VH-VL binders against Oxysterol-binding protein-related protein 5 (OSBPL5). Designs and how they scored, part 15

Target 1, 118 residues: Oxysterol-binding protein-related protein 5 (OSBPL5), of Homo sapiens (Human) (q9h0x9r126to243)
Amino acid sequence: VVIMADSLKIRGTLKSWTKLWCVLKPGVLLIYKTPKVGQWVGTVLLHCCELIERPSKKDGFCFKLFHPLDQSVWAVKGPKGESVGSITQPLPSSYLIFRAASESDGRCWLDALELALR
Below, E stands for the ipSAE of ESMFold2; O stands for the ipSAE of OpenDDE; V2 stands for 0.75 times the mean of E and O plus 0.25 times the DockQ between their complexes.

## First folded at step 6 (VH-VL; framework fv_tislelizumab)

Design c6 (from c1 with heavy chain S101N; at its last look DockQ between E and O 0.93; V2 from the best seeds 0.00; counts 0 for: pae E 3.7 > 2)
Fold by OpenDDE, look of step 6:
Formats: C-alpha cells, sequence, structure tokens
Structure c6 (fold): chain C 118 residues (1-118), chain A 118 residues (1-118), chain B 107 residues (1-107)
C-alpha cells in the first residue's frame, strides 16, 4: 500500500540538493532516482525515526527525519533484496532533510509521514 | 468510481450553526484529502478548508473562527460545521477531494444549497 | 493570501473562433494552477492541472499555459458546449484561492 509518492529534494552531506522519487509505505520510505522501480537508492526505516518541520531558507517546504540516538535510519537491503543502492550524492546516515516544492506539497508529506510513523 | 454527495438542511436561521455531511463512495476517505468549497449565488468559489489523513484541519483564515471540519472513517463521511451564520453564508456548498499531495479537485459532489433566512 | 485575478470578467466569442482567458496571481505560484469549467447547476469540472496538463477526456481544443504569475486558458475553436464560467485556481499554498471567474458566451 502506497500512502504517498512524489519527488522531493534531499540534502546530501555536501549540502547540495538532489531531486529523488520518494514512495511512502507503512513503516518505510523508499527512495528512487526516478519513478521507475529499477533505480532504488535506499530505504528509510520509519520505526526508528522522528519527524520535525524545519524553517527553509530556500523556496519550498522543509522537514527532517532523524534517528534520536544518531543511529542509521537506513535499511540494509532494498525491497527486492538489493544490497547496494543506486549511486547518488552521499546522504547522511542518521537523518535526512527533505524539501518539497511548495507548502501544500510539504504539508501533505508531513501528514502522510506522521500517519506512517504511528 | 469515486463519488461524493453533500447532505444537510437547506435552510438555516441566522446565528445558528450550519451542518453538512459529505458521504464518499467508491473509495476510502482515509486515502483522500476532502475539502469544502462554497459558492454564493452568482458568485465565484471560496475554499473553506480541508481535513488531512491524521484528522488535522486547515481552514480559510476568513472563516477559521467559525468552521469545524471532522470525519468519521467508519461511515466514510466528512462533516462541515459553520457557526453564527448570516445571509452572507448563503451558498451552494461542495465537498471535493484531491489525491496525493496535489491540491486540485478531480472529483466533486453535486453540491447542496444552503439558504440562511429568518 | 494569493489573489487570483482573471481577465476578462466576460467574453463573447463567435463559434469556431479562439477564446483566451487570462489569470494573474499576486505572487509566483510556479505551475501550481488548475483550470475549471462550470456550467449552470453543475459543480466545477477540472480541465487543466499543472498550468498546462489537460485532464483525460478534455478536448484537444483546450490548452493551458503559463508559469509564475501569468497564466492563460485557450480554446482554439469555440464550440457551443463550451459556454460556461471558467475559473483558475492556485494550489501553491493555503488558503487555496480561485479567480473570480470568466463568463464565456457565444457572440
Amino acid sequence: as target 1 above (118 residues)
Amino acid sequence: QVQLQESGPGLVKPSETLSLTCTVSGGSISSYYVHWIRQPPGKGLEWIGVIYFTGRTYYNPSLKSRVTISKDTSKNQVSLKLSSVTAADTAVYYCARHYGNKYYFDYWGQGTTVTVSS
Amino acid sequence: DIVMTQSPDSLAVSLGERATINCKSSQSVSNYVAWYQQKPGQPPKLLINWASTRESGVPDRFSGSGYGTDFTLTISSLQAEDVAVYYCQQYYSTPLTFGQGTKLEIK
């Protein structure tokens, strides 16, 4: 069951933003390079995450998923048993900062994530 | 096919509370964002508010102090309450949905006319 | 609030001719604009989303364009069934807002 699916910009460890396709399911956030399923980047385990809204200096709407104990938020394997995700810019291990293109987009993502975190 | 249908009293006295119900069929309100929109006679459209998956609501600031939107997932219904009505609240009231995080409305109810009169 | 202003308020166009309706936002809304057609006694019908994407089932003669603050709905060849009131809507931020509407009639 897909709760929400759309593109989000994710901030890498080098402080640059990359647009990635995000698919929210119960308990997990799947990240892809494109809407095509064959380009899996990573899977965020939501059971260990907390969610906060962040002020944004950029256009859009920002929020953050993070592990409260600074541990990894990433699954070891992908949805099809993948052991290695598609190469992107380096992403943080214990948190992810997202930026939606608009307030309306961002608020829906916050709502959906809040639901998924329950 | 998703269908929305508004229902409620067509006549409300001034200072009373307008109460309407939107019944959704052909889909679950748990996977949609349901909005209320109204249209005074011969005038344009005014967005009233929306209810999110989590039950969180956002209202038009112009009506915020008088509006309450709620939902009953067991009945697949969304409710609108507008308190302290005046003649200015006379309108056709629509419920509409948007899917995902895109705040445009692909499915509308037929609308229900509410007249405020003594 | 983001104000959506349509022009003109009313438009009369001959059958087979082009009809153009404009919508201006008070601030940039990127391409977060939808267009609706409303006929008497009916709810609005979604025609265009994302400023220029036509909904399925909508005739090819309808098209949308624009980005930022200026948007346009065009009917390339007006048909009798196109007589209606048309609304633009921004969904960039809340509160969601609509244009005041443009009444399109046959000349």
Scores: ipSAE 0.818, ipTM 0.929, lowest interface PAE 0.6, mean pLDDT 95
Fold by ESMFold2, look of step 6:
Structure c6 (fold): chain C 118 residues (1-118), chain A 118 residues (1-118), chain B 107 residues (1-107)
Amino acid sequence: as target 1 above (118 residues)
Amino acid sequence: QVQLQESGPGLVKPSETLSLTCTVSGGSISSYYVHWIRQPPGKGLEWIGVIYFTGRTYYNPSLKSRVTISKDTSKNQVSLKLSSVTAADTAVYYCARHYGNKYYFDYWGQGTTVTVSS
Amino acid sequence: DIVMTQSPDSLAVSLGERATINCKSSQSVSNYVAWYQQKPGQPPKLLINWASTRESGVPDRFSGSGYGTDFTLTISSLQAEDVAVYYCQQYYSTPLTFGQGTKLEIK
């Protein structure tokens, strides 16, 4: 069942945001390049993650999803058996930083993710 | 078909606590975010607050010290309590919902009129 | 708090003519604006979301536009049933705020 789906800006160690389509289901966050193409980028396994709000002086709302022991958060295979994501990008193995377009968006994402992590 | 219905006493004495209930039918409050919004007679709309899936609440700062929103998922109900009421709290009180992470309200209750008078 | 200011407070428009209602936010809200129609004794009815997206069942004579701070609701050919108070609302951040309303009447 899809809990929430929307575009979010995502980054890792590089200071550049990539807009990706995020689909939240119980236990997983599926990340795609776009909703129409459906090109799988990666799947975050939520059971191993923690979630923290990251206050930002920029517009929008930031939060971080991370492995507390600095281990990989990524599933090995995609939802259709993909073994490699559809786009090349330097995303960290152990965390992602997200930016929702508004405070209201971000608070909904935090709420939904907190339930999905349980 | 989702329906929201407000209920509670129509008359409340000054300094007492206003207590209202929003009953949701045709859907589950586990799938929607329920808000309280009020409208004084002949005036505009004022957002009171929202309760999230986790039970987290966000309130209008103008009312935050006096307002409590709670939910009972087993009864599919969201409750509003507003303490220390004055004549300025006389209004039609609505519950309304949004789906997902966008705070525009596609369903509203019919509203319940609360008059604060001795 | 983000203040939403509508103009005019009221207007009268002849049947079949264009009605234009403006809404200005005190800071950028991107396209996070909704418009509502409210008739006496009724709750508000959602007309427009995302500044310009018409809700299902809303007649095509209603249109919205704007981005950032300046937003417009347009009724291209006013009908008798369009007599109501219209509200804009920002949903960029909490507290959610509404404009003060614009009363639309038939001349």
Scores: ipSAE 0.315, ipTM 0.781, lowest interface PAE 3.7, mean pLDDT 87
ESMFold2 (binder alone), look of step 6: mean pLDDT 91; pTM 0.936

Design c7 (from c1 with heavy chain Y99S, light chain L96F; at its last look DockQ between E and O 0.92; V2 from the best seeds 0.00; counts 0 for: pae E 2.7 > 2)
Fold by ESMFold2, look of step 6:
Structure c7 (fold): chain C 118 residues (1-118), chain A 118 residues (1-118), chain B 107 residues (1-107)
Amino acid sequence: as target 1 above (118 residues)
Amino acid sequence: QVQLQESGPGLVKPSETLSLTCTVSGGSISSYYVHWIRQPPGKGLEWIGVIYFTGRTYYNPSLKSRVTISKDTSKNQVSLKLSSVTAADTAVYYCARHSGSKYYFDYWGQGTTVTVSS
Amino acid sequence: DIVMTQSPDSLAVSLGERATINCKSSQSVSNYVAWYQQKPGQPPKLLINWASTRESGVPDRFSGSGYGTDFTLTISSLQAEDVAVYYCQQYYSTPFTFGQGTKLEIK
């Protein structure tokens, strides 16, 4: 059951944003390069994550998903049995920083993620 | 197929509280963001507010002190209360929904007419 | 509040001719604009999302364009069933706001 799907800008240690397709389901956040070709980037296991809003001076809305003990948030296998995701730019193992295109988009994402973490 | 239907008293006296219910069928309110929107006779549309998955609410500042939106997941219903009504609150009241992070309304109820008259 | 101002308030167009409705926002809303059609006694019906994306089941004669503050709904060949009031709506930030409406009639 898909709770929410949209493109979000994502970054890690490098301060360069990458636009990726995010699909939220109960317990997991699936990340793909694009919605059309669907190249799997990775799957975040939400049961181990915390969620925090990151205020930003830039346009849009930022938030962070992270493992509070600095352990991996990623599933080992993809939804089609993939063993390694396709990543154009490396992402950290224990956190992701997201940017929604607007504050209203971000409020929906925070609300949906907060519920999915319960 | 999802359907939304508004219900409640068609006539409300000034200074009383308007109370309406939006009943969702063919789907679950746990999958949608439900909004209330009103339209005075012969006039345009005014957004009243929204209730989010977690129960968090956001209201139009023009009505904020007078409006309460709540949901009852067990009955698949979203309620609107508008206190201290005047003739200016006479309108057709709609509930509407979106399921993604974008607030364009793809499903609307049929609307219910509320007249505030002494 | 972001004000959505439509023009004209009413428009009469001959059958088979092109109808154009404009919507201007008081601040940039990117492409976060939707268009609705409303016939008497009915709720609004979503026609266009994302400023230019036609909703499923909407005839090809309806098209939308614009970015930032200036938006346009076009009906390329007016049909009798297109007589309605049309609203633009921004969904960039709360409170979400609608234009005042444009009544489209057959000339």
Scores: ipSAE 0.377, ipTM 0.779, lowest interface PAE 2.7, mean pLDDT 87
Fold by OpenDDE, look of step 6:
Structure c7 (fold): chain C 118 residues (1-118), chain A 118 residues (1-118), chain B 107 residues (1-107)
Amino acid sequence: as target 1 above (118 residues)
Amino acid sequence: QVQLQESGPGLVKPSETLSLTCTVSGGSISSYYVHWIRQPPGKGLEWIGVIYFTGRTYYNPSLKSRVTISKDTSKNQVSLKLSSVTAADTAVYYCARHSGSKYYFDYWGQGTTVTVSS
Amino acid sequence: DIVMTQSPDSLAVSLGERATINCKSSQSVSNYVAWYQQKPGQPPKLLINWASTRESGVPDRFSGSGYGTDFTLTISSLQAEDVAVYYCQQYYSTPFTFGQGTKLEIK
């Protein structure tokens, strides 16, 4: 069951933003390069994450998923058993910072993630 | 297919509270954002408010002080309460949904007419 | 609040002719615009989202365009069943707002 699916910008370790397709399911956040299946980037395990809203200096609405003990938030396998995700800019191991296109979009994502984290 | 249906009294006296219910079938209200929108006779559409997955609500500032939206997941129903009604609140009231994070409305109820009169 | 202003308020077009409805926003809403068709006694029907994307089942004669503050709904060849009131809506920010509507009739 898909709770939410949309494009979000994700901040890499080099502090650049990349637009990626995000699919929220119970317990996991799947990240893809595009909405088409087959370009899996990574899977975030939500059971180990906390969520916070972040002030944004840029257009949009920012929020952060993070591991409270600074451990990896990533699954080792993809939804189809993939062992290696599609190449993208380096992403942090213990947290991800997202930016939605608008406040309205961001509020929906916060709500959906809050639900998924319960 | 998802269906929405509004119900409630068609006549409300001034200063009383308007109470409506939106019954959703063909899908869970927990999977959609449900909105209330009204249309005075011969006039345009006014967005009233929305209830999120978690039960968080957002209202039109013009009505915020008088509006309460709630939901009963066990009944798959969303409720609207509008207090201190006047003739200006006479309208067809719609419940509508959006999916995902974008607030355009793909499914609407048939609407229910509410007349405020002494 | 973002104000959506449609023009004209009413429009009469001959069958088979082009109908054009405009919508202006008081501030930029990017492409966060939807168009609805409403017939008497019915709820609004979603026609266009993202300013230019037709909903499933919507005839090809309907098209939307625009970005920023100026948006247009076009019916390339008006059909009898197209008589209705049309509304634009922005979903860029709350409160979500609609245009005042354009009544489209057959000339």
Scores: ipSAE 0.772, ipTM 0.918, lowest interface PAE 0.6, mean pLDDT 94
ESMFold2 (binder alone), look of step 6: mean pLDDT 91; pTM 0.928

## First folded at step 7 (VH-VL; framework fv_tislelizumab)

Design d1 (from c7 with heavy chain G27F I29L; at its last look DockQ between E and O 0.80; V2 from the best seeds 0.00; counts 0 for: pae E 4.2 > 2)
Fold by OpenDDE, look of step 7:
Structure d1 (fold): chain C 118 residues (1-118), chain A 118 residues (1-118), chain B 107 residues (1-107)
Amino acid sequence: as target 1 above (118 residues)
Amino acid sequence: QVQLQESGPGLVKPSETLSLTCTVSGFSLSSYYVHWIRQPPGKGLEWIGVIYFTGRTYYNPSLKSRVTISKDTSKNQVSLKLSSVTAADTAVYYCARHSGSKYYFDYWGQGTTVTVSS
Amino acid sequence: DIVMTQSPDSLAVSLGERATINCKSSQSVSNYVAWYQQKPGQPPKLLINWASTRESGVPDRFSGSGYGTDFTLTISSLQAEDVAVYYCQQYYSTPFTFGQGTKLEIK
């Protein structure tokens, strides 16, 4: 069951933002380059993550998923058994910083993620 | 099949509290957001408020002081309470849902008529 | 609050003719606009989201356009079943607001 699906900007290790399609399911956040199936980027395991809001007006409505022990938040394989994700800018291994298009969008994502992390 | 159904007393006296229940089926309150919207006779639509997955609520500022929305996820029910009602609160009350982070309403209940009269 | 103003308040169009309903927002809402159709005794039915995207099952004679503050719902060829009140809605910011409605009738 898909809880939420929408585009979010994700900050790479080079501090650049990339718009990616994010699909929230129970226990996992699937990230795709586009809404098209087959362009899987990665899967974030939510059971090992914590969530914080980053109140930065400069960069829009931002929030961060992170591993409290600085370990990898990524699944080893994709939903179809993929071992390698689609090429994108390098993403952090132990955290992800997201930016929503609006505050309203961001609030929904925070809410959904908060629920998914329980 | 997705369904929302409003229920409650059709008649409320002035100064009393209007109480309605929205019973949903075909989807989980953990995956969709439920809103209350009302429509006075012969008039347009007014958004009342929304309840998020986590139970957080947001209300129309025009009604905030009088409105309480709650839910019981296990019973698939969302409740609306509107205190200190007047004739101006006479309307058809709808519950509706939105999916994801965008606040347009894809499914509506049939609505329930509430008349405020002595 | 963002005010959504529809025009006209009522419209009579002949069968097979084009019906055009306008909606103006008091502030820019980008493309965060939905259109609904409401028939007597029924709840509103979602027709268009994102200003121009038809919902599944909506006939292609319905189309939406606009960005920013000016939006339009068009029925290219009016059918008898299209008699209804139509509402625009912005979901750009809270509180979410609707237009006052446009009553569409057959001439």
Scores: ipSAE 0.818, ipTM 0.928, lowest interface PAE 0.5, mean pLDDT 95
Fold by ESMFold2, look of step 7:
Structure d1 (fold): chain C 118 residues (1-118), chain A 118 residues (1-118), chain B 107 residues (1-107)
Amino acid sequence: as target 1 above (118 residues)
Amino acid sequence: QVQLQESGPGLVKPSETLSLTCTVSGFSLSSYYVHWIRQPPGKGLEWIGVIYFTGRTYYNPSLKSRVTISKDTSKNQVSLKLSSVTAADTAVYYCARHSGSKYYFDYWGQGTTVTVSS
Amino acid sequence: DIVMTQSPDSLAVSLGERATINCKSSQSVSNYVAWYQQKPGQPPKLLINWASTRESGVPDRFSGSGYGTDFTLTISSLQAEDVAVYYCQQYYSTPFTFGQGTKLEIK
């Protein structure tokens, strides 16, 4: 059921990027610290999100997932019933900013996310 | 089993339009990207373009003015049209797929030979 | 466009000996390099992704290395079935481009 999986740099209100493993499935984006055993960080519920490209001065490709009414985008439990995700860096409740390593990587992510939002 | 199969006319007259179809099975066009790649006789490989899940396309700039890639998801087909062909367009044409956001091609069709001659 | 230049264009190696194929990109592509093997009348077969990761079912005698602009495919002990043309490919940015190919033969 996995549509796409890769590492992406993620940030919120702090201007510090954290590299996390992102797994896209229909309706959800699962976020882990690492791809192997993977400590679950959080799950984004895509049905409530909007997606925009964010121009950046840095190399790579940036985009944002956000709740248009500033509500939480996070699921309350992980894929294995986890109630508490791993803490990598404080992340906002209503949005995330992503950076793919290259423009071509980013275009794939935008395309797949646009489809998964519906 | 994952399969890609190219089909179309083997002979095309100069200045006409080359039209090929890639029929896929064993995977979904909503989960994998399909590309067209060609190889002139005795020469290397040239990437032609890709069609994304949403229907957006990206083409090699060297061919952009002459190429159209489209898909029919209900028929599991991806099509290539190349207009105004010359002898330089004589090649084996492949469709190939990639998964995720990294553009290396794990499955290729057998290829179809197109000759441009009067 | 990122140009991928392979060397040598052709190479003859004795059975059981080491074969080395080089690929240089005109600008940095990080480790976004794949290697393919193509035998006559067949499509390319993916051997290596991420510059150094073997695809499933590829024998251990095939290895890849490199980062940035300089990449190498090595066959540590050449077998008769390894006679083919080998291509490197960058997938860092569009248009995705391939090297011109290296023909590997048995002496």
Scores: ipSAE 0.485, ipTM 0.836, lowest interface PAE 2.3, mean pLDDT 89
ESMFold2 (binder alone), look of step 7: mean pLDDT 92; pTM 0.939
ESMFold2, look of step 8: ipSAE 0.212; ipTM 0.741
ESMFold2 (binder alone), look of step 8: mean pLDDT 92; pTM 0.941
OpenDDE, look of step 8: ipSAE 0.772; ipTM 0.918

Design d2 (from c7 with light chain N31D Y92W; at its last look DockQ between E and O 0.83; V2 from the best seeds 0.00; counts 0 for: pae E 3.8 > 2)
Fold by ESMFold2, look of step 7:
Structure d2 (fold): chain C 118 residues (1-118), chain A 118 residues (1-118), chain B 107 residues (1-107)
Amino acid sequence: as target 1 above (118 residues)
Amino acid sequence: QVQLQESGPGLVKPSETLSLTCTVSGGSISSYYVHWIRQPPGKGLEWIGVIYFTGRTYYNPSLKSRVTISKDTSKNQVSLKLSSVTAADTAVYYCARHSGSKYYFDYWGQGTTVTVSS
Amino acid sequence: DIVMTQSPDSLAVSLGERATINCKSSQSVSDYVAWYQQKPGQPPKLLINWASTRESGVPDRFSGSGYGTDFTLTISSLQAEDVAVYYCQQYWSTPFTFGQGTKLEIK
């Protein structure tokens, strides 16, 4: 069952934001390049993650999902059995930084993710 | 077929606590964010507050000291309590919902009229 | 708080003519604006989200436009069933706020 789906800006080690389609289900966060076609980028396994808000002076609302021991957060296969995600710019193995368009958008995402991590 | 229905007493004495319940049917409060919104007679709409999936609440600052929103997920209900009421709290009280992270209200309850009178 | 100010407070328009309702926010809300129709004795009904996107089932005579601080709801050809009070709403930040309403009547 889909808990929440929306576009979020995502980055990793390179401080360049990429807008990706994020679909939250119990225990997983599915990441795609676009909502309509849905090229799978990766699946985050939420049970191994921690979530923190990242204060920002810029527009929007930032937060981070990460493995506290710097292990991989990614599932090995995609929802259709894909073995490797599709991405132009590599994302780190152990964390992702997200940016929602507004504070209110970000509050909803934090709320949904916080529950999904429990 | 998601439906929202407000219930509670129609008459409340000044200085008492107004207590209302929103019952959701045809869907789960785990799928929607439920808000309380009120409309004084012949006046516009005032947002009261919201309860999130985790139980976090956000209230209109104008009412924050007097408002409590809570939920009972087993009964699929969201409750509103407004303490120390005066005639200014006479209004139609609505529960309304949105899904996802955007706060436009696609479904509203029928509303329940609360009159504060001696 | 972001104040949403509608104009006019009331409007009378002949059947088949264009009705225009304006809404101005006290600060930028991007396109985070919704429009609602409310008929007597009924709850508000969502017409427009994202300033310009019609909700499913809303007739195409209703259109919305605007970005930032200035927003417009237009009914291109007024029908008798369009007699109602119309509200704009921002959903950029809490507290979420509504305009004071515009009463639309047939002239």
Scores: ipSAE 0.272, ipTM 0.760, lowest interface PAE 3.8, mean pLDDT 87
Fold by OpenDDE, look of step 7:
Structure d2 (fold): chain C 118 residues (1-118), chain A 118 residues (1-118), chain B 107 residues (1-107)
Amino acid sequence: as target 1 above (118 residues)
Amino acid sequence: QVQLQESGPGLVKPSETLSLTCTVSGGSISSYYVHWIRQPPGKGLEWIGVIYFTGRTYYNPSLKSRVTISKDTSKNQVSLKLSSVTAADTAVYYCARHSGSKYYFDYWGQGTTVTVSS
Amino acid sequence: DIVMTQSPDSLAVSLGERATINCKSSQSVSDYVAWYQQKPGQPPKLLINWASTRESGVPDRFSGSGYGTDFTLTISSLQAEDVAVYYCQQYWSTPFTFGQGTKLEIK
């Protein structure tokens, strides 16, 4: 069951933003390059994550998924058994910072993620 | 297919509380953002508010002090209460939904007419 | 609040002719604009989202354009069934607001 699917910008380790297709399901956040091609980038395990809103307006409406013990938030394999995700900019191992295009969009994602983290 | 249906009294006296119910079928209200929108006779559309997955609500500031939106997941219903009604609150009231993080409304109820009159 | 202003308020177009409805936002809403068609006694029907993307089942004669503050709904060849009131809506920020509506009739 898909809770939400939409594009978000994700901040890489090089501090650049990449627009990626995010699919939220119970317990997992699937990240793809595009919705059409469906190139799997990675899977975030939500059971080990906490969610925090970043109130700063400098970079738009942002929120952060992070492992409270700074461990990896990523699944080892993709939904189809993939062992290697599609190439993107390097992403952090223990957290992900997301940016929504608007506050309204961001609020929806926060709500959806809160639901998925339950 | 998702269906929304508004119900409630068609007549409300001034100063009383308008109470409406939106019954959703073909899908769980926990999977959708449900909105209330009204339309006075011969006029345009006014967004009233929304209830999120987690039960969080956002209201139009113009109505915030008088509006309460809630939901009963067991009944798959969303409720609207509007207190201290006046003739200006006479309208067709719609419940509508959006899916995902973007607030355009793809499914609407048929609407229910509420007349405020002594 | 972001104000959505449509023009004209009323439009009469001959069958087969082009109908153009404009919508202006009081501030930039990017492409976060939807268009709705409402016929008497019915709820609004979503026609276009993202300013220019037609919903499934919407005829090709309907098109949307615009970005920022100026948006346009175009019916390339007006049909009898297109008689309705049309609304633009911004979903950039709360409260979400609609244009005042444009009544489209056959000339």
Scores: ipSAE 0.809, ipTM 0.927, lowest interface PAE 0.6, mean pLDDT 95
ESMFold2 (binder alone), look of step 7: mean pLDDT 91; pTM 0.931

